# Ledger of designs, part 4: VH-VL binders against Large ribosomal subunit protein bL9 (rplI)

Target 1, 148 residues: Large ribosomal subunit protein bL9 (rplI), of Lachnospira eligens (c4z4q1)
Amino acid sequence: MDVILLEDVKTLGKKGQIVKINDGYARNYVLPKKLGIEATAKNLNDLKLARKREEKEAAEELAAAKELAAKIKECTVTVSMKTGEGGRTFGTVSTKEVAEEAKKQLGLDIDKKKMKLDVPIKALGNYIIQIKLHKDVTAELTVKVVEK

## First folded at step 17 (VH-VL)

Design z1 (from y1 with light chain D91Y)
Fold by ESMFold2, look of step 17:
Structure z1 (fold): chain C 148 residues (1-148), chain A 123 residues (1-123), chain B 107 residues (1-107)
Amino acid sequence: as target 1 above (148 residues)
Amino acid sequence: EVQLVESGGGLVQPGRSLRLSCTASGFTFSDHYMDWVRQAPGKGLEWVAEIRDKAKWYTTYYAESVKGRFTISRDDSKSIVYLQMNSLRTEDTALYYCARGSSTSKYRYFDYWGKGTTVTVSS
Amino acid sequence: DIQMTQSPSSVSASVGDRVTITCRASQSISWYLNWYQQKPGKAPKLLIYYASDLQSGVPSRFSGSGSGTDFTLTISSLQPEDFASYFCQQYYERPYTFGGGTKVEME
């Protein structure tokens, strides 16, 4: 039987390969375990459609991420810090604080685990925080840190 | 125990607006896509809108018949899905179900449904 | 849009009967098909997803088969609680569309 593998199988091959295997092995192990599917013309066409759907979904996700990144680039979130003697600031502004203010001020619900600061925010001023929206898309959010 | 409770339906005249709410409990709401599906009296089911989870940045999709008039939204802190329905038409008359979607686009099944809330649009 | 055509529109059956419902898509949709049961006055209940995978808690007398354009839901031995309407639903592409339904009723 010719079988197209749905996942890597060490003794048979890599995901996507068509391999020739014993009919008994296919019917009693590979097919029931969903490790592969018979490589008939019908099944190959169904897999082709499945891949086409997956590609369309991936393209739509990428486009949505790029659109969101463009919107975020136009945004600024304002965060305040307490100042002490001589205008010094103490402590840091966390990604948690930025995410909370972004939701409050901009209605933007950012997963703080997707936020990255290159340097700690320890002083007043303007900063850019990177937000990972997608494997291939990183947004930049401007953070304006002002005196409380 | 998964529970979905719709509210906000009623009798309205064409051209008016309604806001439906769906309160979810018994599961991690933020991990799921959520959908609205409607069923006109004596008719089949019609998918209306999809809102994805936070990981997919709440991307929304609509049936063509409601695009531009309906807006799906969610508040994960309250575990609520909304359907804002503007410019209502008589063909929008239906029982509106809130449905829990899958957590991925690979599968678009609706594994838990509310009992629905009735919207009647007539003059 | 992908049209889903169910047949028959209704079937009269007795407890213990084998019931077969078919669903045909207007274009190939691979395995992206679900089956639902809906009893009068109740919300739909997912039975089968991905053409043939049984949802948790659904009795094994329900089975799904097919791919491409032609799909079948089978109830191997009809039970009193199975008198209901059954709908297929494709999700190959948006809008996700449902079949017109098949009403399974007592003879």
Scores: ipSAE 0.729, ipTM 0.886, lowest interface PAE 0.6, mean pLDDT 91
Fold by OpenDDE, look of step 23:
Structure z1 (fold): chain C 148 residues (1-148), chain A 123 residues (1-123), chain B 107 residues (1-107)
Amino acid sequence: as target 1 above (148 residues)
Amino acid sequence: EVQLVESGGGLVQPGRSLRLSCTASGFTFSDHYMDWVRQAPGKGLEWVAEIRDKAKWYTTYYAESVKGRFTISRDDSKSIVYLQMNSLRTEDTALYYCARGSSTSKYRYFDYWGKGTTVTVSS
Amino acid sequence: DIQMTQSPSSVSASVGDRVTITCRASQSISWYLNWYQQKPGKAPKLLIYYASDLQSGVPSRFSGSGSGTDFTLTISSLQPEDFASYFCQQYYERPYTFGGGTKVEME
């Protein structure tokens, strides 16, 4: 029997694959447990539609990420840092701090774990933080570090 | 126990605004999509709006009948979902349900519903 | 938009009866269909999701079947608490749409 796998089955294959299995195994184990369905013309068509839906969802997610990236690019987050005599800075601006200020100043709720700094922020000035929004989308957030 | 409690409904004239709130408890609010579904008196169910979770960047979707007028939003820190309704019309009259959606897009069911809050738009 | 047509609009039945409700989609929606129960003055309750998966806590007398355009909700043996309205809902694409409902009433 040809069976469409509905989930990953270690001994059979990956979700969405069509596998040929013994009829007894299909009827007694795979089908009743909904690990797969018979590869009828109808079921194959339904699988095609399911894939189409998934593709649409993925496209929408990508679009949302791009839109957010565009918004973030236009934004600047200001972070204050303590300075001593001669312009000496104390400490380092963390991604956590940036995320907190982004929330306060811009209403952006950004996961600090998705932030990447190219260089440590140890001095006053402008920096760009990379934010991974999608596997194919990285946003650039400008961080302005000013004297406290 | 999962609980959803809607509030903010009332009687308003056409063109006015209302803001509905739904307070959630008994589950990890931030992990779930949230939706508004309404039911006009004696009529069926109509999906109104969806807001996804933070991982999906709080993406929102609306029924065509409310696009440009309604805004769905959420505050995960307070476990609240909102529906800002502007430019209300008589046809917006309905019982508005807050509904918990799935944590994934694969299953867009609504497994928990509030008792609803009534919105009446009348001149 | 995808239109969902339920039949019948109402059905009279007795306790112990087998009740079958049909939902037809205007286009193929694969398995992306849910079933809800709604009692008067109450919010809908999820019964079946993904065409045939039984929601946790729902009695086994409820079952869903079908794919593509034609779906069926079956109550194998109607119980007194099952007299209610039932709705199908597609989520293949937005906007999510509901059927017109089927009222199961006492004969």
Scores: ipSAE 0.710, ipTM 0.883, lowest interface PAE 0.6, mean pLDDT 94

Design z3 (from y1 with light chain R94K Y96W)
Fold by ESMFold2, look of step 22:
Structure z3 (fold): chain C 148 residues (1-148), chain A 123 residues (1-123), chain B 107 residues (1-107)
Amino acid sequence: as target 1 above (148 residues)
Amino acid sequence: EVQLVESGGGLVQPGRSLRLSCTASGFTFSDHYMDWVRQAPGKGLEWVAEIRDKAKWYTTYYAESVKGRFTISRDDSKSIVYLQMNSLRTEDTALYYCARGSSTSKYRYFDYWGKGTTVTVSS
Amino acid sequence: DIQMTQSPSSVSASVGDRVTITCRASQSISWYLNWYQQKPGKAPKLLIYYASDLQSGVPSRFSGSGSGTDFTLTISSLQPEDFASYFCQQDYEKPWTFGGGTKVEME
């Protein structure tokens, strides 16, 4: 019997390989344990469709990440810093503060571990924070730092 | 135990809006996709909308019949999923169920459902 | 959209009977088919997912089989609590679609 492996089986082969095995071994062990399925035309087609569905889901997730990145690129979050004598700023704006204001102002719930700030925000002005949305997609969020 | 309780249904005229709420309890709400499924009087079940979890950035999907008119959203801090229904039509008349999805895109079954809230659109 | 066709629309059966319900998809959907039970005035309950995997807490008298376009739900020995409507649902591609249902009634 020809069997398509559904997972790596050390004695038989790798996931996706078609292996020829004894009919008794297939019927009493490999098939009942769901280690493989018979390599019939029908089962090959069902497996092809399962993979096509997986690829479609992955493509939709990538497209959704790109769409969100485009939306975020048009967004600005405003964060204030305390100023002292003569308008000088003290301290830094953290990614935690930016994440909190992004949720409050924009409704964006951002994991701060996915945020990257290349240089510390120590002064008023505009900054870009990178947000990793997907292994292949990074968004850019504008942070406007104002006094008060 | 897992519970889903819908509210916000009612009688409205065509062109009006309603907001449905679904309060969830008994599970880690933020780990699950959430869906709305409706059942028109004497008809079968129709999937309406889905919102994914935080890991998927709350991506939303809609049936074509409601796209552009309905908005699904969620508040994980309150464990609530919402369905904002704008520009309602008589064809939107149904019992609306809140349904818990799986936490993975591999499976899109609905393992827990609320009892539903009725929306009637009539003039 | 993938259309799901169930048969029969209803069946009269007695406690202890073997009941078989079929579901046909308008295109091949591999193993991406789920089965639900619904009693009047109550929410649906998931029985089987991925064509044949039994949901936790569902009695072993329920089983699912099939792939591609043709799927079967079997109740090996009908119990009094099994008189209900049964629905299939495909989760191969959006929109997720449901069969029209099969009502299992007491003779």
Scores: ipSAE 0.745, ipTM 0.890, lowest interface PAE 0.6, mean pLDDT 91
Fold by OpenDDE, look of step 17:
Structure z3 (fold): chain C 148 residues (1-148), chain A 123 residues (1-123), chain B 107 residues (1-107)
Amino acid sequence: as target 1 above (148 residues)
Amino acid sequence: EVQLVESGGGLVQPGRSLRLSCTASGFTFSDHYMDWVRQAPGKGLEWVAEIRDKAKWYTTYYAESVKGRFTISRDDSKSIVYLQMNSLRTEDTALYYCARGSSTSKYRYFDYWGKGTTVTVSS
Amino acid sequence: DIQMTQSPSSVSASVGDRVTITCRASQSISWYLNWYQQKPGKAPKLLIYYASDLQSGVPSRFSGSGSGTDFTLTISSLQPEDFASYFCQQDYEKPWTFGGGTKVEME
């Protein structure tokens, strides 16, 4: 029997491969455990469609991430920092603080773990924080640090 | 035990607005897609809207029939999903179900449903 | 949109009977087909997902089969609690669409 593997099987091959196995092994082990399906034209077509669905879903996710990135790029989050005499700043603006303010000001619930700062924020001014929205999409959020 | 409880339904005139709420319990709400599905009297089930989880940045999808009028949103801190319905039409009359979706994009089944809340749009 | 057609719309059966419900998709949807049970005044309940996978807690007398365009829900031996309406739903592509339903009634 020709069987399409649905997952990697060490003794048989890789996912997507068509392997020829004895009928007994197919019916008693491979098929019941859903390790593979019979390599019929119908099953091949169904697998093709399943793949197409996955690709479409992935494309939609990517598109959504890009759209969000575009929106974020137009946004600015304002964070206050305490300053002393002579413009001396105290402390560092953390990603946690930025995330909190982003939520408050923009309604964006951003995971701080997804944020990357190239340079520590220790002074007043404008900064850009990178937010990883997708493996292939990184958003740029402008952070404006002002005097408290 | 997984529970979904809808609220906010009622009788309204065309053009008016309603906001439905669905309170979830018994599972990690933030890990699941949430959907609204409605059933008009004597009619079949109609998917209305979907909101995905935080990991998917709360991406939303709508049926064409409600696009531009309805907004689905969620508050993970309260385990609530909302459906803001604006510019209601008579054809929006239905029992509105809150449904729990999959935690992944691999499947889009609804494994738990609420009892529904009735929305009646009539002049 | 993908149209889902169920047949029959209603069926009369007795306890112990084998009941078969069919769902046809307007286009091939691979295995992305789910089945639900709904009793009057109750929320729908997921029975089968991905064409043939039995939802946890669902009795083994329920089974799903098919792929592509033609799907079948089978109740091998109808029990009193199985008198209800049944719906198919495709999750191949948005918008998610449902069949018109099949009411299983007592003969």
Scores: ipSAE 0.779, ipTM 0.903, lowest interface PAE 0.5, mean pLDDT 95

## First folded at step 18 (VH-VL; from z3 with heavy chain A55D, light chain D53E)

Design k3
Fold by ESMFold2, look of step 19:
Structure k3 (fold): chain C 148 residues (1-148), chain A 123 residues (1-123), chain B 107 residues (1-107)
Amino acid sequence: as target 1 above (148 residues)
Amino acid sequence: EVQLVESGGGLVQPGRSLRLSCTASGFTFSDHYMDWVRQAPGKGLEWVAEIRDKDKWYTTYYAESVKGRFTISRDDSKSIVYLQMNSLRTEDTALYYCARGSSTSKYRYFDYWGKGTTVTVSS
Amino acid sequence: DIQMTQSPSSVSASVGDRVTITCRASQSISWYLNWYQQKPGKAPKLLIYYASELQSGVPSRFSGSGSGTDFTLTISSLQPEDFASYFCQQDYEKPWTFGGGTKVEME
């Protein structure tokens, strides 16, 4: 029986490879364990459609991430710091505080593991925080730090 | 035990608004996509809206018949999914089910459903 | 949109009968077809997903087959609790769409 592999099988081959195997082995092990399916024209077409569905889903996810990145680029989240004489600031602004204010001000629920802050925020001013939205999309969020 | 409990249905006039709620329990709510599916009296099932999980940035999708009028949202801290229904029409009259999607995008079956909440839109 | 057509719209059967229900998609959808059971006044219950995968807790007398455009739900030996309506649903592409249903009634 010719079988197209649905995953890597060390003794048989790589995912996507068509291999010839004993009919009994196919029917009693490979097919029931979902390691492969018979390589008929119909099954190959159904796999082609499954790949097309995956590609469409991936394209939609990428497009959604790009749209969100464009929205975030237009946004500014405001965070305050205490200051003393001469405009000296106390402490730093954490990614946790930025995430909390982003949710409050923008409705954006950010996992702080997706945030990148190049230097600690220790002074008033404007900063850019990178947010990884997708493996191929990074957004830039402006953080405006003002006097409390 | 997975449970989904819908509420917020009722009788309203065309053009009015309602907000449906679905309270979830018995599973990790934040890992699942959530959907609304409706069934008009004597009719089949119609998918209405889907909201993805946090990993997908809560992306939403809508049936064309409700796009622009309905908004799906979720509050993971309360394990609640909402359907804000504006500009209601008589054609929106249905039993509205909250449905749990899988925890991955590979499958879009609905493995647990609530009992539904009835929305009746009439003059 | 992908239209799902079920046949027959109803079937009269007796306990112990083998019952088959078909679902046809308006375009090829690979294996992305699910089957649900719905009893009067109750929410749908998932039986089968991905054309042939039996959902946890569903009796083995239920089976699904097919791919592409033509799919079949089979109940190998009908039980009293199986008198219900059955729906297919495609999850190949949005909008997710349902068949019109098949009512399985006691003869």
Scores: ipSAE 0.760, ipTM 0.891, lowest interface PAE 0.6, mean pLDDT 91
Fold by OpenDDE, fold request of step 25:
Structure k3 (fold): chain C 148 residues (1-148), chain A 123 residues (1-123), chain B 107 residues (1-107)
Amino acid sequence: as target 1 above (148 residues)
Amino acid sequence: EVQLVESGGGLVQPGRSLRLSCTASGFTFSDHYMDWVRQAPGKGLEWVAEIRDKDKWYTTYYAESVKGRFTISRDDSKSIVYLQMNSLRTEDTALYYCARGSSTSKYRYFDYWGKGTTVTVSS
Amino acid sequence: DIQMTQSPSSVSASVGDRVTITCRASQSISWYLNWYQQKPGKAPKLLIYYASELQSGVPSRFSGSGSGTDFTLTISSLQPEDFASYFCQQDYEKPWTFGGGTKVEME
């Protein structure tokens, strides 16, 4: 029997590989344990369709990330920082603070762990914070640091 | 024990709005997709809307019949999913179920359902 | 949209009987089919997902088979608590769609 493996099987091969095994082994071990399925035209087609479904889902996820990135790019989050004489700033604006303000000001619930700053924010001004939305999508959020 | 409790249903005239709520308990709400499914009297089940989890940026999907009129949202801090229904039509009359979806897109089954809340749209 | 045609709409059976319900998809949906049980006034209950995967806690007398366009739910030996409505649902493509349902009644 020709069987297509649904997962890696040490004694048989790798996922996706079609292997020829004896019918007894197939029916008593491989198929019941769902380690593989018979490599019929129907099953192969079904696997193909399953893959297509996954690809579609992935594409939708990517699209959603891109859309969100585009939205974020148009946004600005304002964060207040204490300043002393001569424009001296106290402290650093953290990603946590940015996330909190993003939620408050923009209604964006972004995980601070997904945020990255190339340069620490220690002064007043405009900064860009990167937000990893997808493996292939990074958003740029403008952070405006103003005096309290 | 997983529980889903819908509320907010009622009798309204066409063109009016209703907001349904579904309170979830007994599981990590934030990890699951949530869906609304409705059943009109004497009719079959109809998927209405889906909202995915935070990791998926709360992406939403709608049946064509409700697009532009209904909005699904969620509050993970409260374990609640909402369905804002605007511009209601007579054909929106149904029992509305809240359903728990999978934690991933791999499967889109609904493994738990609430008892539903009835929405009646009539002039 | 993918249309799901479920048959029969109703079936009369006795305890101990083998009951078979069929769902047909308007297009191939691979293994992306789920089966539910619903008793009057109760929430639907997931029985089978991915065509043949038994949901946790569901009795082994329930089984699902099929792929592509033709699917079957089988109750090997009907129990008193199994008199209910059953329906299929495809999760291959949005919108997710359901079959019309099958009512299993006592003969």
Scores: ipSAE 0.853, ipTM 0.946, lowest interface PAE 0.4, mean pLDDT 95
Fold by OpenDDE, look of step 22:
Structure k3 (fold): chain C 148 residues (1-148), chain A 123 residues (1-123), chain B 107 residues (1-107)
Amino acid sequence: as target 1 above (148 residues)
Amino acid sequence: EVQLVESGGGLVQPGRSLRLSCTASGFTFSDHYMDWVRQAPGKGLEWVAEIRDKDKWYTTYYAESVKGRFTISRDDSKSIVYLQMNSLRTEDTALYYCARGSSTSKYRYFDYWGKGTTVTVSS
Amino acid sequence: DIQMTQSPSSVSASVGDRVTITCRASQSISWYLNWYQQKPGKAPKLLIYYASELQSGVPSRFSGSGSGTDFTLTISSLQPEDFASYFCQQDYEKPWTFGGGTKVEME
């Protein structure tokens, strides 16, 4: 019997491979345990469709990430920082603060854990914070630090 | 125990708005997609809207019948999913269920449902 | 949209009977088919997902089979608590769509 493996089976092969096994082994072990399915035209087609579904979902996710990245790129988040004499700034602007302000100002819920600052924000000015939205998509958010 | 409790339903005239709420408990709310499904009197079930989790940037999807009128949102801090329904029509009359979606992208089943909240749109 | 045609719309059966409900998709949906049970005034309950995977806590008398376009929910031996409505749902493609439902009622 030809069987398509649904998962890696050490003794048989890798997921997705078609393997020829004896009917007894297939019916008594592989198929009942759902380690594989018979390599019928129908099953092959169903697997193709399953793959297609997953690809579509992945594509939608990627597209959503790209869209969000594009939106973020056009946005600026303003964060206020306390300053002393001579323009001396106190403290640092954290990713948490940026995330909070992003939510307030832009309505963007960004996970601070996905934010990366290339340089610590310790002074007034413009900064770019990177936001990992997808394995293949990183957004750039402009952060404007102003005097409180 | 997983619980979903809908609220906000009522009788409204066409063109009016309602906001449904669904309060979730008994699980990590933020890890799940949340959906609204409705059932009109004597009709079948109709998927209405879906909102994904924060890792998916709270992406939303809508049935064509409600696009532009309904907005699904969520507050993970409160474990609540909302359905803002604007420009209500008579055909929106239904029992609205809140449903928990799978935490994985592999499946899109609804493993828990609330009891629903009734929305009646009538002149 | 993918249309789900469920049959029969209703079935009368007795305790102990084998009950079979069918769901047909307008296009092939692979194994992305779920079954739910709904009792009057109660929330729907997931029975089976991915065509044949039994949801945790669901009795083994429930089983799902099929792929592509034709799917079947089977109750091997109907129990008193099984009198309810059942419906299928495809999760292959948005919008997610449901069958029209099947009411299993007492003969």
Scores: ipSAE 0.799, ipTM 0.917, lowest interface PAE 0.5, mean pLDDT 95
Fold by ESMFold2, fold request of step 25:
Structure k3 (fold): chain C 148 residues (1-148), chain A 123 residues (1-123), chain B 107 residues (1-107)
Amino acid sequence: as target 1 above (148 residues)
Amino acid sequence: EVQLVESGGGLVQPGRSLRLSCTASGFTFSDHYMDWVRQAPGKGLEWVAEIRDKDKWYTTYYAESVKGRFTISRDDSKSIVYLQMNSLRTEDTALYYCARGSSTSKYRYFDYWGKGTTVTVSS
Amino acid sequence: DIQMTQSPSSVSASVGDRVTITCRASQSISWYLNWYQQKPGKAPKLLIYYASELQSGVPSRFSGSGSGTDFTLTISSLQPEDFASYFCQQDYEKPWTFGGGTKVEME
């Protein structure tokens, strides 16, 4: 029997390979355990369509991430910081504070775990925070730190 | 017990706006995609909109007939999904269902539905 | 858009009967076909997903088969609680589309 593998099987081959195996082995092990299906033209076409669907979903996810990155690039979030004598600042601005202000000011719900800040924000000024939206897409959010 | 309760339906004139809400309970709301599906009088079911979860950055998708007029959104802290419907048309008259999707894009079945809320757009 | 055509639109049956309902897609959709049950005034209930996978808590008298364009829902021995409407839905590509439904009625 010709069988197309649905997952890696150490003794047979890798996912997607068509292997020729003994009918008894197919009927009693490979097919019942859902390790493969018979490699008929119909089943091969159904698997091809399943892969096309997976690829379409991945492309849509990438496109959505790029669209969000473009929106974020045009945004600025303002965060205030206390200053003392001589214009000195106290403490740091956290990614938590930036995420909270982004939601308040811009309506963006940003996962703090996806934010990357290269250097601590300890002074007034403009900063860029990187946000990982997708394995292939990183957004840049402008943070303007002003005097409270 | 999983429950989805829609509200906000009513009679409204063409060109006006209406906001539907769907309150979810009995499951981890933030783990699921959420959809709106409608059924016009004497017609079949029509998918309207979908909002994905936080891991997918709440991305949204719309049927072509409502794109640009309707906005789906969610508030995970309240376990509520919304459908903001602007520039309503007579053709938008339907029973609107809230539906829970799976936690993955591999399957887009709807395993729990509400009873729906009726929207009538008429002069 | 993928059109889903269901047949028959209605069937009269008795308790204990074997009931089959078919759903045809306007293009090949692999195994991405789901079945629902809906009773009047109640929320729809998922029965089967991915053509043949039985949803948790659904009695084994329900089964699904088919792939590509032609799909079947079978109730092996109709029970009194099975008088309801049934509809299919494809989840191969957006927009997700539904069949017109089949009403299973007491004869």
Scores: ipSAE 0.764, ipTM 0.894, lowest interface PAE 0.6, mean pLDDT 91
Fold by ESMFold2, fold request of step 25:
Structure k3 (fold): chain C 148 residues (1-148), chain A 123 residues (1-123), chain B 107 residues (1-107)
Amino acid sequence: as target 1 above (148 residues)
Amino acid sequence: EVQLVESGGGLVQPGRSLRLSCTASGFTFSDHYMDWVRQAPGKGLEWVAEIRDKDKWYTTYYAESVKGRFTISRDDSKSIVYLQMNSLRTEDTALYYCARGSSTSKYRYFDYWGKGTTVTVSS
Amino acid sequence: DIQMTQSPSSVSASVGDRVTITCRASQSISWYLNWYQQKPGKAPKLLIYYASELQSGVPSRFSGSGSGTDFTLTISSLQPEDFASYFCQQDYEKPWTFGGGTKVEME
């Protein structure tokens, strides 16, 4: 019997391979255990459709990430710092603080683990924070740091 | 023990708004996609909306019949799913179920459902 | 959208009968079909997913078969608690759509 493996099976092969195995072994073990499925034309077509579904899901996730990135690019979050004599600032603005203000001001729930600063925010001004939305999509959030 | 409890249904005039809530317990809420499914009187089930988890940035999907009028959202800290229903129409009259999706994208079945909350839209 | 056509709309049966319910998709959906049971005034209950996988806690008298466009739910020996409505649902692509239902009634 020709069987398409649904997962890696030691001694038989890798997921997706068509292997020729003893009919008794197939019918009494491999097929009932869901390790493989008979390599009929119908089953091959159903597997092809299953792969198309996975590809469609991945494409939808990428599209959603790009849409979110476009929305974030138009946003600005305002964060304040205390200043001293001569306009000196003390301390830094953390990604935690930016995430909290983004939630409060913009309604954006940003996982700070996905945020990356290129340079520490130690002074007043405008900064860009990168937010990784997807392995292939990074958003840019503008942070305006003002005097408290 | 998984439980889903819907609330917020009622009688409302066409063109008005209503917000449904679904309180979840007995599972790790943040790991699951959540859906709303409705059943009009004497009719079959109709999928309404889906919201994914934080790892998927809470991406939302809607049936065409409600797109632009309904908004699904969630609060993972409270384990609550919401359905904001604006510009309600008489055809939105239904029993609204909160449903738990699987925790993987491979399967999109609904393995636990609440008992539903009734929304009636009439003049 | 993928339309799910369920047949029959109702069936009258006795305890012990073999009951077969079919569901046809308007396009091929591979194995992405689920079956639910719904009793009057109750929430739907998942019975079978991925065409033939039995959900935990569901009696083995329930089985699912088929792929592509044609699917079957079988109750091998109907029990008193099985008088209910049954629905199929495809999860191949959004919108997730349901069949119109089959009411299994006592004759």
Scores: ipSAE 0.741, ipTM 0.888, lowest interface PAE 0.6, mean pLDDT 91

